VHH binders against Formin-H (forH). Designs and how they scored, part 48

Target 1, 361 residues: Formin-H (forH), of Dictyostelium discoideum (Social amoeba) (q54n00r34to394)
Amino acid sequence: VSLNEIIDLDREFELLLDKLAIEDPIKRKQMQSLPDISKRTLLEQNKADIYRTVKHKGPIESFADVKSVISSINTKHVPIDIIKTLRIHLNTADRDWIQSFLDNDGVQPILNILKRLERNKNRKRKEHSILQWECTRCIAALMKIKIGMEYIASFPQTTNLMVLCLDTPLIKAKTLVLELLAAIAVTDRGHGAVLTSMIYHKEVKKEITRYFNLVQSLKIEKNAEYLTTCMSFINCIISSPSDLPSRIEIRKAFLNLKILKYIENLRADYNEDKNLLTQLDVFEEELSTDEQLNSQQGTQIGIEDLFSQISSRVTGTPSQQELITLMTHFQRMSSSNLGLGVWTLYNALANQLEDELKIHP
Key: E = the ipSAE of ESMFold2; O = the ipSAE of OpenDDE; V2 = 0.75 times the mean of E and O plus 0.25 times the DockQ between their complexes.

## First folded at step 19 (VHH)

Design h04 (from h01, 13 letters changed; framework vhh_8k46_1; at its last look DockQ between E and O 0.53; V2 from the best seeds 0.00; counts 0 for: pae E 12.3 > 2)
Fold by ESMFold2, look of step 19:
Structure h04 (fold): chain B 361 residues (1-361), chain A 124 residues (1-124)
Amino acid sequence: as target 1 above (361 residues)
Amino acid sequence: AVQLQASGGGFVQPGGSLRLSCAASGFTFSDYWMGWFRQAPGKEREFVSAISGSEGRTWYADSVEGRFTISRDNSKNTVYLQMNSLRAEDTATYYCAADRLVGYSLKSSDYEYWGQGTQVTVSS
């Protein structure tokens, strides 16, 4: 490191202490005595506001009035410094301030920024990715408080615009978005919102099927923190429902995308990364557990779910017409006055056929 | 230029049916979520229904679910709203809207493109 870089670090850290309002001489001296690595870590946690952007000092003083804050961000061209200042304030504001912010529709201007960035032809620019990241960090700050989490989890526009940020080249922003979506997905009201947003992502980004880009990212991306977070998100959306049929249906989408091959490759490539390996283990262990449970409770699968599984295997193949013909037989016989006897007979014939096919392949 | 042209409104008695159409031009229709909103005299514009661009998934306001059906024909660049069992409270100007990025939203401010509206009047 050069002498100028060392001097720059001290200057930046002094600016951080000023921003944090660390004015007690004893506490200030203690923090100034931290090792350089610790100072760099603290600066990285707050890097947006400190050295380059002295302009931030003014807006912090004016953030007490919720309506004034919302007015300042509810414009077509919001400076990134204002969003960084908002992020910091959201992380420190009390519950009443946050409640007022939510009640006055303060989330909407943040979402409007994300929407405008997605519409811009230059949406892959680094400046756009940084602004997306700061907006996502504002949402993260709201989610640290229960009322904010409940609001975000029940507000579908938020998750819709968050999933669109997954195409950013900024890996830390991708990672944060997935962390937040996972947190939303474990809530009762938020799980459905996240699943719906992944359908929305498929439509807007023209994915072949839901989750296609997400699963492909397991091959494309090389950042271990991202890969771990991505697998954790996948595990969260699969495992969050309490009912077995829902977990099986969600997992089926990933199995159809051949995620088990991607998991095999990740184990080989990241064989010493304990956090990633744990998430890979969770996926396979939950799969095995639910498969065993499903086998023990064959009738627990709902009729509609079972039909959907059969239909998905057959639709678009030559067998489709034969399945339709078979279902027509079931439809005709379903009103038979023999009741259970009809279905018992169908089951007996099916079992006999299956036994014969095993003997004479 | 982007245009949404709504049609099919009119006068109908309670219990009757109407089918609204909204013809779109100036953008790739299958990429856009389409929605219907309505505005009664003196009231705010309210969400009625929406349909996704490629999956055909649909959403309905509670007040119209079971009575209204949204559909789309991507070969004709047209979205439809079949309105059955009409009630007096369904009287409003109906607007079609399109947005690529937000998807389903109850807020009219989230939709980028709007039609001129078509009047639906339900009265005996």
Scores: ipSAE 0.000, ipTM 0.330, lowest interface PAE 12.3, mean pLDDT 80
Fold by OpenDDE, look of step 19:
Structure h04 (fold): chain B 361 residues (1-361), chain A 124 residues (1-124)
Amino acid sequence: as target 1 above (361 residues)
Amino acid sequence: AVQLQASGGGFVQPGGSLRLSCAASGFTFSDYWMGWFRQAPGKEREFVSAISGSEGRTWYADSVEGRFTISRDNSKNTVYLQMNSLRAEDTATYYCAADRLVGYSLKSSDYEYWGQGTQVTVSS
């Protein structure tokens, strides 16, 4: 019910950032780029009166006993309606109820359902997707409050099973899972959990490399909301670490999967979608920023490593041929009679280009 | 039918070594995480070590890290636990477990298949 208030989410979120004394412009921008669900979750977690006692005497009275509820969902065959009812209740329950639910291992039966669904994946019925979605929505409901978020983020099995839901045919469910994972990833403890779960995903789904299916979805999926959420998730997991080497390492995995090519395509295909473009811009800007930082910190990146990074960035893009041309040119010139002079000229040109970029960012 | 057959338990002096084996059948072995658990008398079953299916990633309980090594041979459908520098506290019944989706969980309840226990006794 509280979600229906046309809350100027952006305004409220700005106020929250102020309240949290997030003064770093970079971090602030990153936070502003979070999915709406993540913003809402953070807002709710920081609201003193999280659960307005919605006095609505509705059918929710039947779920007053936490143990009974848990027992009802801790069966081999759980009707979808029961899970729906649980979802509704979780969205309206007070903190004490939620705490009791968590204390009595109420999350485990939900995870068991998800696990069973995954085990029986060869029998993919439309009904299974709906049940999976409803379970995910229950998890989402729990994550609206701090204690729930902390519980979910600290329970590795939860994020592991969540990432497996990314292959559901239900686009809304996929989107929700990504939103939730993004929200978890920006928490202090949650980032590691999400990364671990992505490793888990690779093993279970037998991916060639980490994040492969995720990046491929940028190519395959056409839903703008999903694509936006996907990019947001990627941005979150890359940008969450405070240390530059960690960000570079995580980003490298995506660059190796030719994400820049897909970004270019998305930019062209969705040039009117402001949300998606924002996420694409964030990715590119953060990439640029970290590259600049890396260059300033004088980390003697070996020539080979530098080349590898550049190659990874341009592979599969129109720039690949240009790079080859330049490298071929360098090869020729390196053996020329110009000697060291040629490199001085190249550096002079590079500096000119840098100056131009400063004028025309 | 799924079967897990553990072997290699026995009596050993403190500081000694044992190697446990668990032979699996009835499922695609390489797709499953394999785990070792142990239960001492009067204590709860506790996680010892696990290994992933294809990547062979390993993790250990803090109490056994550096002393125990888990490995697997997918061609033989067998998981191993090399136990070195054994202590009296390592005395327990050891169980092999398997699960396709368990991941990095340390909870015994998350494992689908269990073998019969093999007794390890460390005593002077």
Scores: ipSAE 0.651, ipTM 0.855, lowest interface PAE 1.0, mean pLDDT 87
ESMFold2 (binder alone), look of step 19: mean pLDDT 79; pTM 0.787

Design h05 (from h01 with D62V K65E; framework vhh_sonelokimab_d1; at its last look DockQ between E and O 0.67; V2 from the best seeds 0.00; counts 0 for: pae E 6.4 > 2)
Fold by ESMFold2, look of step 19:
Structure h05 (fold): chain B 361 residues (1-361), chain A 124 residues (1-124)
Amino acid sequence: as target 1 above (361 residues)
Amino acid sequence: DVQLVESGGGLVQPGGSLRLSCAASGFTFSDYWVGWFRQAPGKEREFIGAISGSEGRTWYAVSEEGRFTISRDNSKNTLYLQMNSLRPEDTAVYYCAADRLVGYSLKSSDYEYWGQGTLVTVSS
């Protein structure tokens, strides 16, 4: 028991005496001289009694003063039991209470706890990891309803501070963070915030490249639930965009990190874990599907757009007639029975010509 | 002891330009997001823009409309603000701020370290 824990208990107990309106100086001194176990018991009894009464009347009555709840968590040192109590209440509060909590910037004190934990030189202590986990669980509770999800997805500081929690040794917290980031990434507003948060992680943690630590964790971590969640998150951020170029670009970052070799090793090491194997299959199937789509889409969209670009450049110049003559040759040869062979020959001749022009401009 | 010291403020004619500097000491400058805020008399402190530590990515409040440029020199521990096309509405005390974790926040309360400010007056 440290001196700071003793001071924190005495402060909390003094607040309880004020709450109970015990103002007689002699009685207050007698109460303050109680053993620590007795003080903790009285604190817990009064916490439970208040909770039990409010629960019967409903969540709004329990938290009618949202600003007082926010003030209680907006301190330099927030005991983990207070955060656990907040988590429970966030999971049971009605929509109007949650809306008021969001409107009064109630998320910010939770984020401030995460920020202070990251600034602490001892941020890898087990107690800090548990507090990170409970703060993340508070965010999870907010995300269970639509207004909370929309707020979190639109508030990029949240994703930034959540992603920094990925360096915790507590595997349950790492797993939850990835689950929440995946849920955010599926939203239109949240996808960009999650991608940006991974850049933020790279900058703050001095990561070699974006996603390096994430992919490396597929080799380092041995927990199957984590590995499944990590692959699910990766699949989610790749597949969330509706446009093919965005999916290809995001996936290329992981391919450059050699994720396919990690996937092969995971198949060998976890060959009977159906949930993990499913996520590995999703990655490879989506890769194959998008490669096929890219071949089809790139061929078709290039023709019409390229023609427009070429014609706009030559119209009204002497080159216009030369282009028409060239297109007439293409027109004649396009009806050739050689089919692909004609176009292969045109490509070969064009490449040869371009090589000659580089030598003899 | 952490210090941020602004310099380069003064009186400028409308349409003129000024370059502000912020000298930083007492922390690893390259690890910090650094940015500029301003506060006109009787108004709240307003975000101008910020720049990331290692990759030099910038982002700006929409209100500046491209008139201001933020840069940093990590070898000299110095943050800069180039202000062009100055207007009387730009008259304010300009502050630099630094934080390791702020990211893309517009909120002044998210920044840990602050300078004392430098006055910029835009009038004829």
Scores: ipSAE 0.148, ipTM 0.625, lowest interface PAE 6.4, mean pLDDT 81
Fold by OpenDDE, look of step 19:
Formats: C-alpha cells, sequence, structure tokens
Structure h05 (fold): chain B 361 residues (1-361), chain A 124 residues (1-124)
C-alpha cells in the first residue's frame, strides 16, 4: 500500500469521523487506531448511503438468484472456485441482493464450511487454508455493508468460528480475521460478541488463560502487518467500553500475560515501523490515561491489585530482581520499630522521583 | 461410534421433579459442548440449556432459567438435567446433544450428535 494511499485513507477517515460527529477525543483516537481494513469498511458503509449504486453489471449473471447461490454452497463438498465466485459477487452485489442473501441464511453455509474445516484440522492441506481464507473473505465482503456488519456482529456463531481461524498458518488469513474482529469489536453489539468468542476460543483451544495464544503470537510472529493488526485488535477491545472499570478489567488480562514485555521487544525490533509503533503507543498511552483516571476517581485500588500490576509489568525484565529486593525491604521495614516514619521517608523519595519524571518525561 | 443415550424420563405429577441423564460414549466427552433440547408434540425442537466442556459454563433458555439445572460429570461421561416444578407444558421428548464447536448456539442444527431422546410426561 503506497504512502499516498495511506494518507488518502486517513484523510477520508477523518472526514468520516467529522461527518459522524465523533467529537470525543478519546473515541476519535480509538477510531483512528483501527486497522486500515476496518477504516475502509466503515468508509464503504457510509459511502453506500451517498453513492448511488452504480449498477456495475458485473459479468457474473449466473449469481442472480440468491437461493441458487446458497444452494450451491450448502453442500458437504464445496469447490473452492464456487466460494471464490461468491466472494467476487458479494463484493459487487447491491444492498438488496445482500439483504436477500442474509434473509435466506446465506451465511450459514459459509460457517458450516469453516466448521468442517476446523473439525478436519488434522488433515491440514494447503487447500483447506485457502478455502478458509476465501470463506473469511466472503464474510469480509458482507461486512462492507451496514446490514452485513450488523448481522455478523449479532450472530455469535460467526465470531466464534472466525476466532478459530486465528490458528491458520496463512498469515494473510490471520491478519484479515483480526481486522474483521477489530471492526466488529468497535460496534455497539459487537464488542460483547468478540469477548464471548475469545472465551469460546479459550475453551476450544484449551488455552491456559484468555488471550494466551493471541499474546504469544506477539512473541512468535515476525510479520509486521500481522503484529500491527494484532495490537490494533487488542487496543480496540480494551478501549471500546466507555466505562473505566471494564477497560481496566480487560486490560488486566493482557497485562497478566506480560504483554508489556512483548511490547517492549516489539518496539526495539520494529523501531522503523510507523504503524506498529503507533499501535504500541496507543496501548501505552491508554494504559497511562486510565491509570490516571482511576487514581482521580478515588477508586481505592486494593494494595494487592497494585502489587499485581507492578509485578505484571516487571516480570521477565531486569527490574524484577529490583522489585523483589524492594519488596523484601518493605517486608522488613513493616515489622520494624520505625513505625510510620519509614513510610514517610519512602513517600518523600517517591515524590522526588515523581518530580524527576515530570522534568524528564 | 459416537453414542448419546438419554435416561430418566417417565411420568411425573405437576410440581414434581425429575433428573435426566445422558450417557456419552465414542468420543472425548470433556472436549464437547453438550446440551439439552426438547420437542413437544406438534412443536419445534427447542433449546433448554447447555454446558461447556472443560470449564463447565452453563447457559439456559430464558424461559427455563432457574427451574432447570444442567451439570456434567466428565469422569462418568454423563450429562444431567435437573428439572424442578414440572408443568404439563414440559411434556416432551428430551434430547441430549453434543458438539465440539457449537459454543453458545441455541440452534439444534449446530449440534453434530444427538441421542434418541427420553419421554417426559407431566400429568396429574
Amino acid sequence: as target 1 above (361 residues)
Amino acid sequence: DVQLVESGGGLVQPGGSLRLSCAASGFTFSDYWVGWFRQAPGKEREFIGAISGSEGRTWYAVSEEGRFTISRDNSKNTLYLQMNSLRPEDTAVYYCAADRLVGYSLKSSDYEYWGQGTLVTVSS
């Protein structure tokens, strides 16, 4: 994607945000952090209301009958070419056709294909990955239109099967799935659906904890686009809730998985990748902002929670040993005869450090 | 071969309780989502509730919440349905279903394996 295309997309997207009267700076920033495909999807959804359906007479006269199309894909053995043709058609079909497709449960056969592929995963043929990718692209095509997006976001089975596709070896497919999930997550109904699907993923894939495989992919994968999309997805699901406690809880799960360590590594390894760095910055900035908000609202973060947060940040880093040393020291001092005096001294030192940070942000 | 065998059905008086069991065999039971459906004469098959494989998370149809309880024993490969405060309207054939990937779906068509069903009759 040429720099000019990116610039144009960002500009168009800004205009869209203006048009949608999104004035909240936080929300605006969140929207700006969406994957490009999500931005494009939103743009397309909003353009369709503006641009008269230029009836592009696409050549595929053969897909005029929605029922016939659905019947053709509602078989145990669907040729990949049929799914490709469907994808092409879905990208060019008018709203009425898409509506009819949805009304006739056209999405279900696609999901059935995905389900079958997952069931037969031990037979991982390259062909299966391609078919999975094409099915995902069909879903992507449907999501370009508002009615399709709403349908997909409201149908839990769709997001459940989508998250299972995250295990595909095809990097493009994984990336696309994350993009789509991010787009769904920012919708009113879609956020809950995506979270539920991540729970589903944990159970089906027997993850130790929620988001485990996703966070591990930040360590394992080397594709910059995928990593960027992954971080974008994470940022979207954390930032979508308007209430601070919800954001904190979701973020906590990622922090417990030591995401900050991986972020640090990514920052070092991909220091020239502007897109990835932007997503990393968003994560850190939102974390900081919410921490500040939380401190202001007097929500007494329990001492245990504070320690958990600190531990999560330093575990696996050179600071871990320093923290242990400090905690051991605190333990000793807490049992000492110095009383409150020792804590006053600690707080004085802390304040000095805070002042230093203000000078050297 | 995958088998699901329901048991525990029978005649019960209104207000009574009944516990159904579903014995599973031929697959790794703990890896599957399992659920209960029922079908009354002349009506469509309806979702009652389901339980996840490893974590044992349960969900119910809104109409049945609080009255029916689903549980499972993975060591015995058995699914249970505890039904309390039974009503004549609860008269139906009760089916056990299983699927590895069904998640929170309420659709019967999403379940791969089915039992033969057990008849529950609630009558005075």
Scores: ipSAE 0.774, ipTM 0.910, lowest interface PAE 0.7, mean pLDDT 87
ESMFold2 (binder alone), look of step 19: mean pLDDT 80; pTM 0.820

Design h06 (from h01 with G103S; framework vhh_sonelokimab_d1; at its last look DockQ between E and O 0.73; V2 from the best seeds 0.00; counts 0 for: pae E 10.4 > 2)
Fold by OpenDDE, look of step 19:
Structure h06 (fold): chain B 361 residues (1-361), chain A 124 residues (1-124)
Amino acid sequence: as target 1 above (361 residues)
Amino acid sequence: DVQLVESGGGLVQPGGSLRLSCAASGFTFSDYWVGWFRQAPGKEREFIGAISGSEGRTWYADSEKGRFTISRDNSKNTLYLQMNSLRPEDTAVYYCAADRLVSYSLKSSDYEYWGQGTLVTVSS
């Protein structure tokens, strides 16, 4: 199969979704919004013959012994070239080799390298970043197959150390880490792992709140691919739970960090970037959908809670002043002699607006 | 120099209680995850529980949940292990461990610093 077959990734991924019997439109849309690397990873995991032994006759013959390879990377000083070679090998190795690698705790030395790098933050930043990058790529290689993905998702230290790589100055590395985490988050066991790791991140990096640095990166970073991947990751972790209350709670954390403000800015600044706009749309649409669902399920959100949610959404945005104006108006009218009549009129107007939104989404 | 010094071990009767302490020095204690391990004669070192640095989140081995309680006092740079309803099977050397980057790990190899241990003997 010549490497040149322009695999229509989207088409193949749709077929995969069909094969996996993902019928829920919301879930399907979420899956479709995954980063390309995540899609490819899922496709590869579901391909029976993933590792056709491309007999690459190259220098890889020296990595035939799994134990020897693990021993070579299980040292205090691992040359970058060895890790690069490992990455290459992991990308071409057959399932049995990878299984053996996992069974012999081959991932642990990689994690140890990442851990050491985090401990020694004061050293030459560039070399460390490259090594971190290569380690991350090794993990990525392992995640291409189901057994690797399952291993990574089930080993808490792996995702914890992965999230620590989010502060690397290498934009490609940050992007990759987010892609991998997004892929993990959409798995059955992986969602909890990723959430736990984000808590870990907060603790280790001494964030004020969970997801703080991530959301701040939406403000600070200018790389469109990274921003897209960041939003995709956020969308994945919010939308993965099947239960509405869980989604609402996760989303609330991001709303409290004023993500809507940043979304608005990104929409303005990147109005020609289709990928980023898609992720922004997904966020807003899912927010709207869940709000509607929540309203239908009759969970009488207390007035105060509702207000808190609205306030959290608009604070720091251009809508804040409008909300203040409206609330001031409500305050005046609530004490007026018009009583219920005023609220009836407000509701009538609201309904008209809802109808308008249906016509002009 | 980083030091972890366990204390409070000794002989206790079955059904008794014991509180172990671990005094830390030479590092910013509040930034570290700290935990307890034990090793019985002829057995592997096993995880008991750990506690996070600033928020004080705890996690335990399933076998020890409810019987042992871990706490810390950052102002005193001290980790505690409250052990209740002790059994002869709890006889072991108890170790304090610390690491800045460990979380929800049951592996002893993930912890950077270790104490010398304190012996707990449960016997009638």
Scores: ipSAE 0.529, ipTM 0.807, lowest interface PAE 1.2, mean pLDDT 86
Fold by ESMFold2, look of step 19:
Structure h06 (fold): chain B 361 residues (1-361), chain A 124 residues (1-124)
Amino acid sequence: as target 1 above (361 residues)
Amino acid sequence: DVQLVESGGGLVQPGGSLRLSCAASGFTFSDYWVGWFRQAPGKEREFIGAISGSEGRTWYADSEKGRFTISRDNSKNTLYLQMNSLRPEDTAVYYCAADRLVSYSLKSSDYEYWGQGTLVTVSS
């Protein structure tokens, strides 16, 4: 056996341990102490779970028995090492094991941990944030398999408890939660669940309006990866519906929260971050495209909805005073003796102006 | 102290109607999901439906849609269950339950607070 073969084996084995997310230094050292033949055997077995070659003393000695695993995590106090071990196994288990885990309500103990953390008065502590992080990573592992994604997207308690984790101070946990919610939101079955969970978040956290805390985080948080992921999530929930009225309704909630001002500030503060700028561009381009499509449909638009759209875009800008002046003229004319004739004349003048602007932009 | 007190149970003939009430005290009623369960003799406790806090969103078990209506009056801290077209199979003890963090759950173990129950008997 040459030195190059030994170096290749050790390098390949380290990469395998990294891929399996075996991060405990003691466990990694145990695995690296294996004889070379054992390392080659593990590499060549093509097995999903290396964990079974290193014994762990405790309630989970093997992951072959799904019900035993579920019972061990369905307790009042679950050590974080057990959750980390579960996360590793969920990332490497075959489809049949995952199906059995789902069929036996294996997700529920993970959700029970999240629920207990939310009920605890000191739920903001770093120790709790790390446990939230690991529970979220278990959910992420389930979502890598089609049956897991379908289960999570159709199980509303999961998305409800995930959105409550958005209060965590641990930025990587916040970011992962939004990534997972976006992945759920782009599915046909999951979009409604995510929207409903944001209503649940409003109720539990006593927000004034849905999405308030989410939009505020665009000012509060400084991490560019988080900001990009947050905007990507917002774009996903707006753009996933195929029908224009649904997209307009969802977007209106964000426009009413003045998200365009936050976007302006983010462009100034992160002018070199191409990933974030792309998400900001998506929001504004989709807004413009849907406004054009809406004006072309010829469908009767309610007067209140139309003025709400105009007001939302103009309030707080220099154009606000000009709009107020114009609206007071319309108010005076709304009951004039001239009736329809006045509105017909203004429409004709507006059309002429718009025609001139197309020629002389 | 948190209290949930059911009332309105009793004897009703098949095909009849009955309205149950659940009076809540000791917590901010509008912050909680509140719902109804029932338990027939020798059976598991069965979810009927629930209604969210201040926004009034409802969720029902599939078997009960159309016959039962859940409502709440936050000004009176009261949850209601209107039951129509009653059958002998609806004979059970009816419980109200509340939890701040639950929605869409069919499991009784997910609810933190419970009433003592009120008996409904459907027979002639």
Scores: ipSAE 0.005, ipTM 0.385, lowest interface PAE 10.4, mean pLDDT 80
ESMFold2 (binder alone), look of step 19: mean pLDDT 79; pTM 0.812

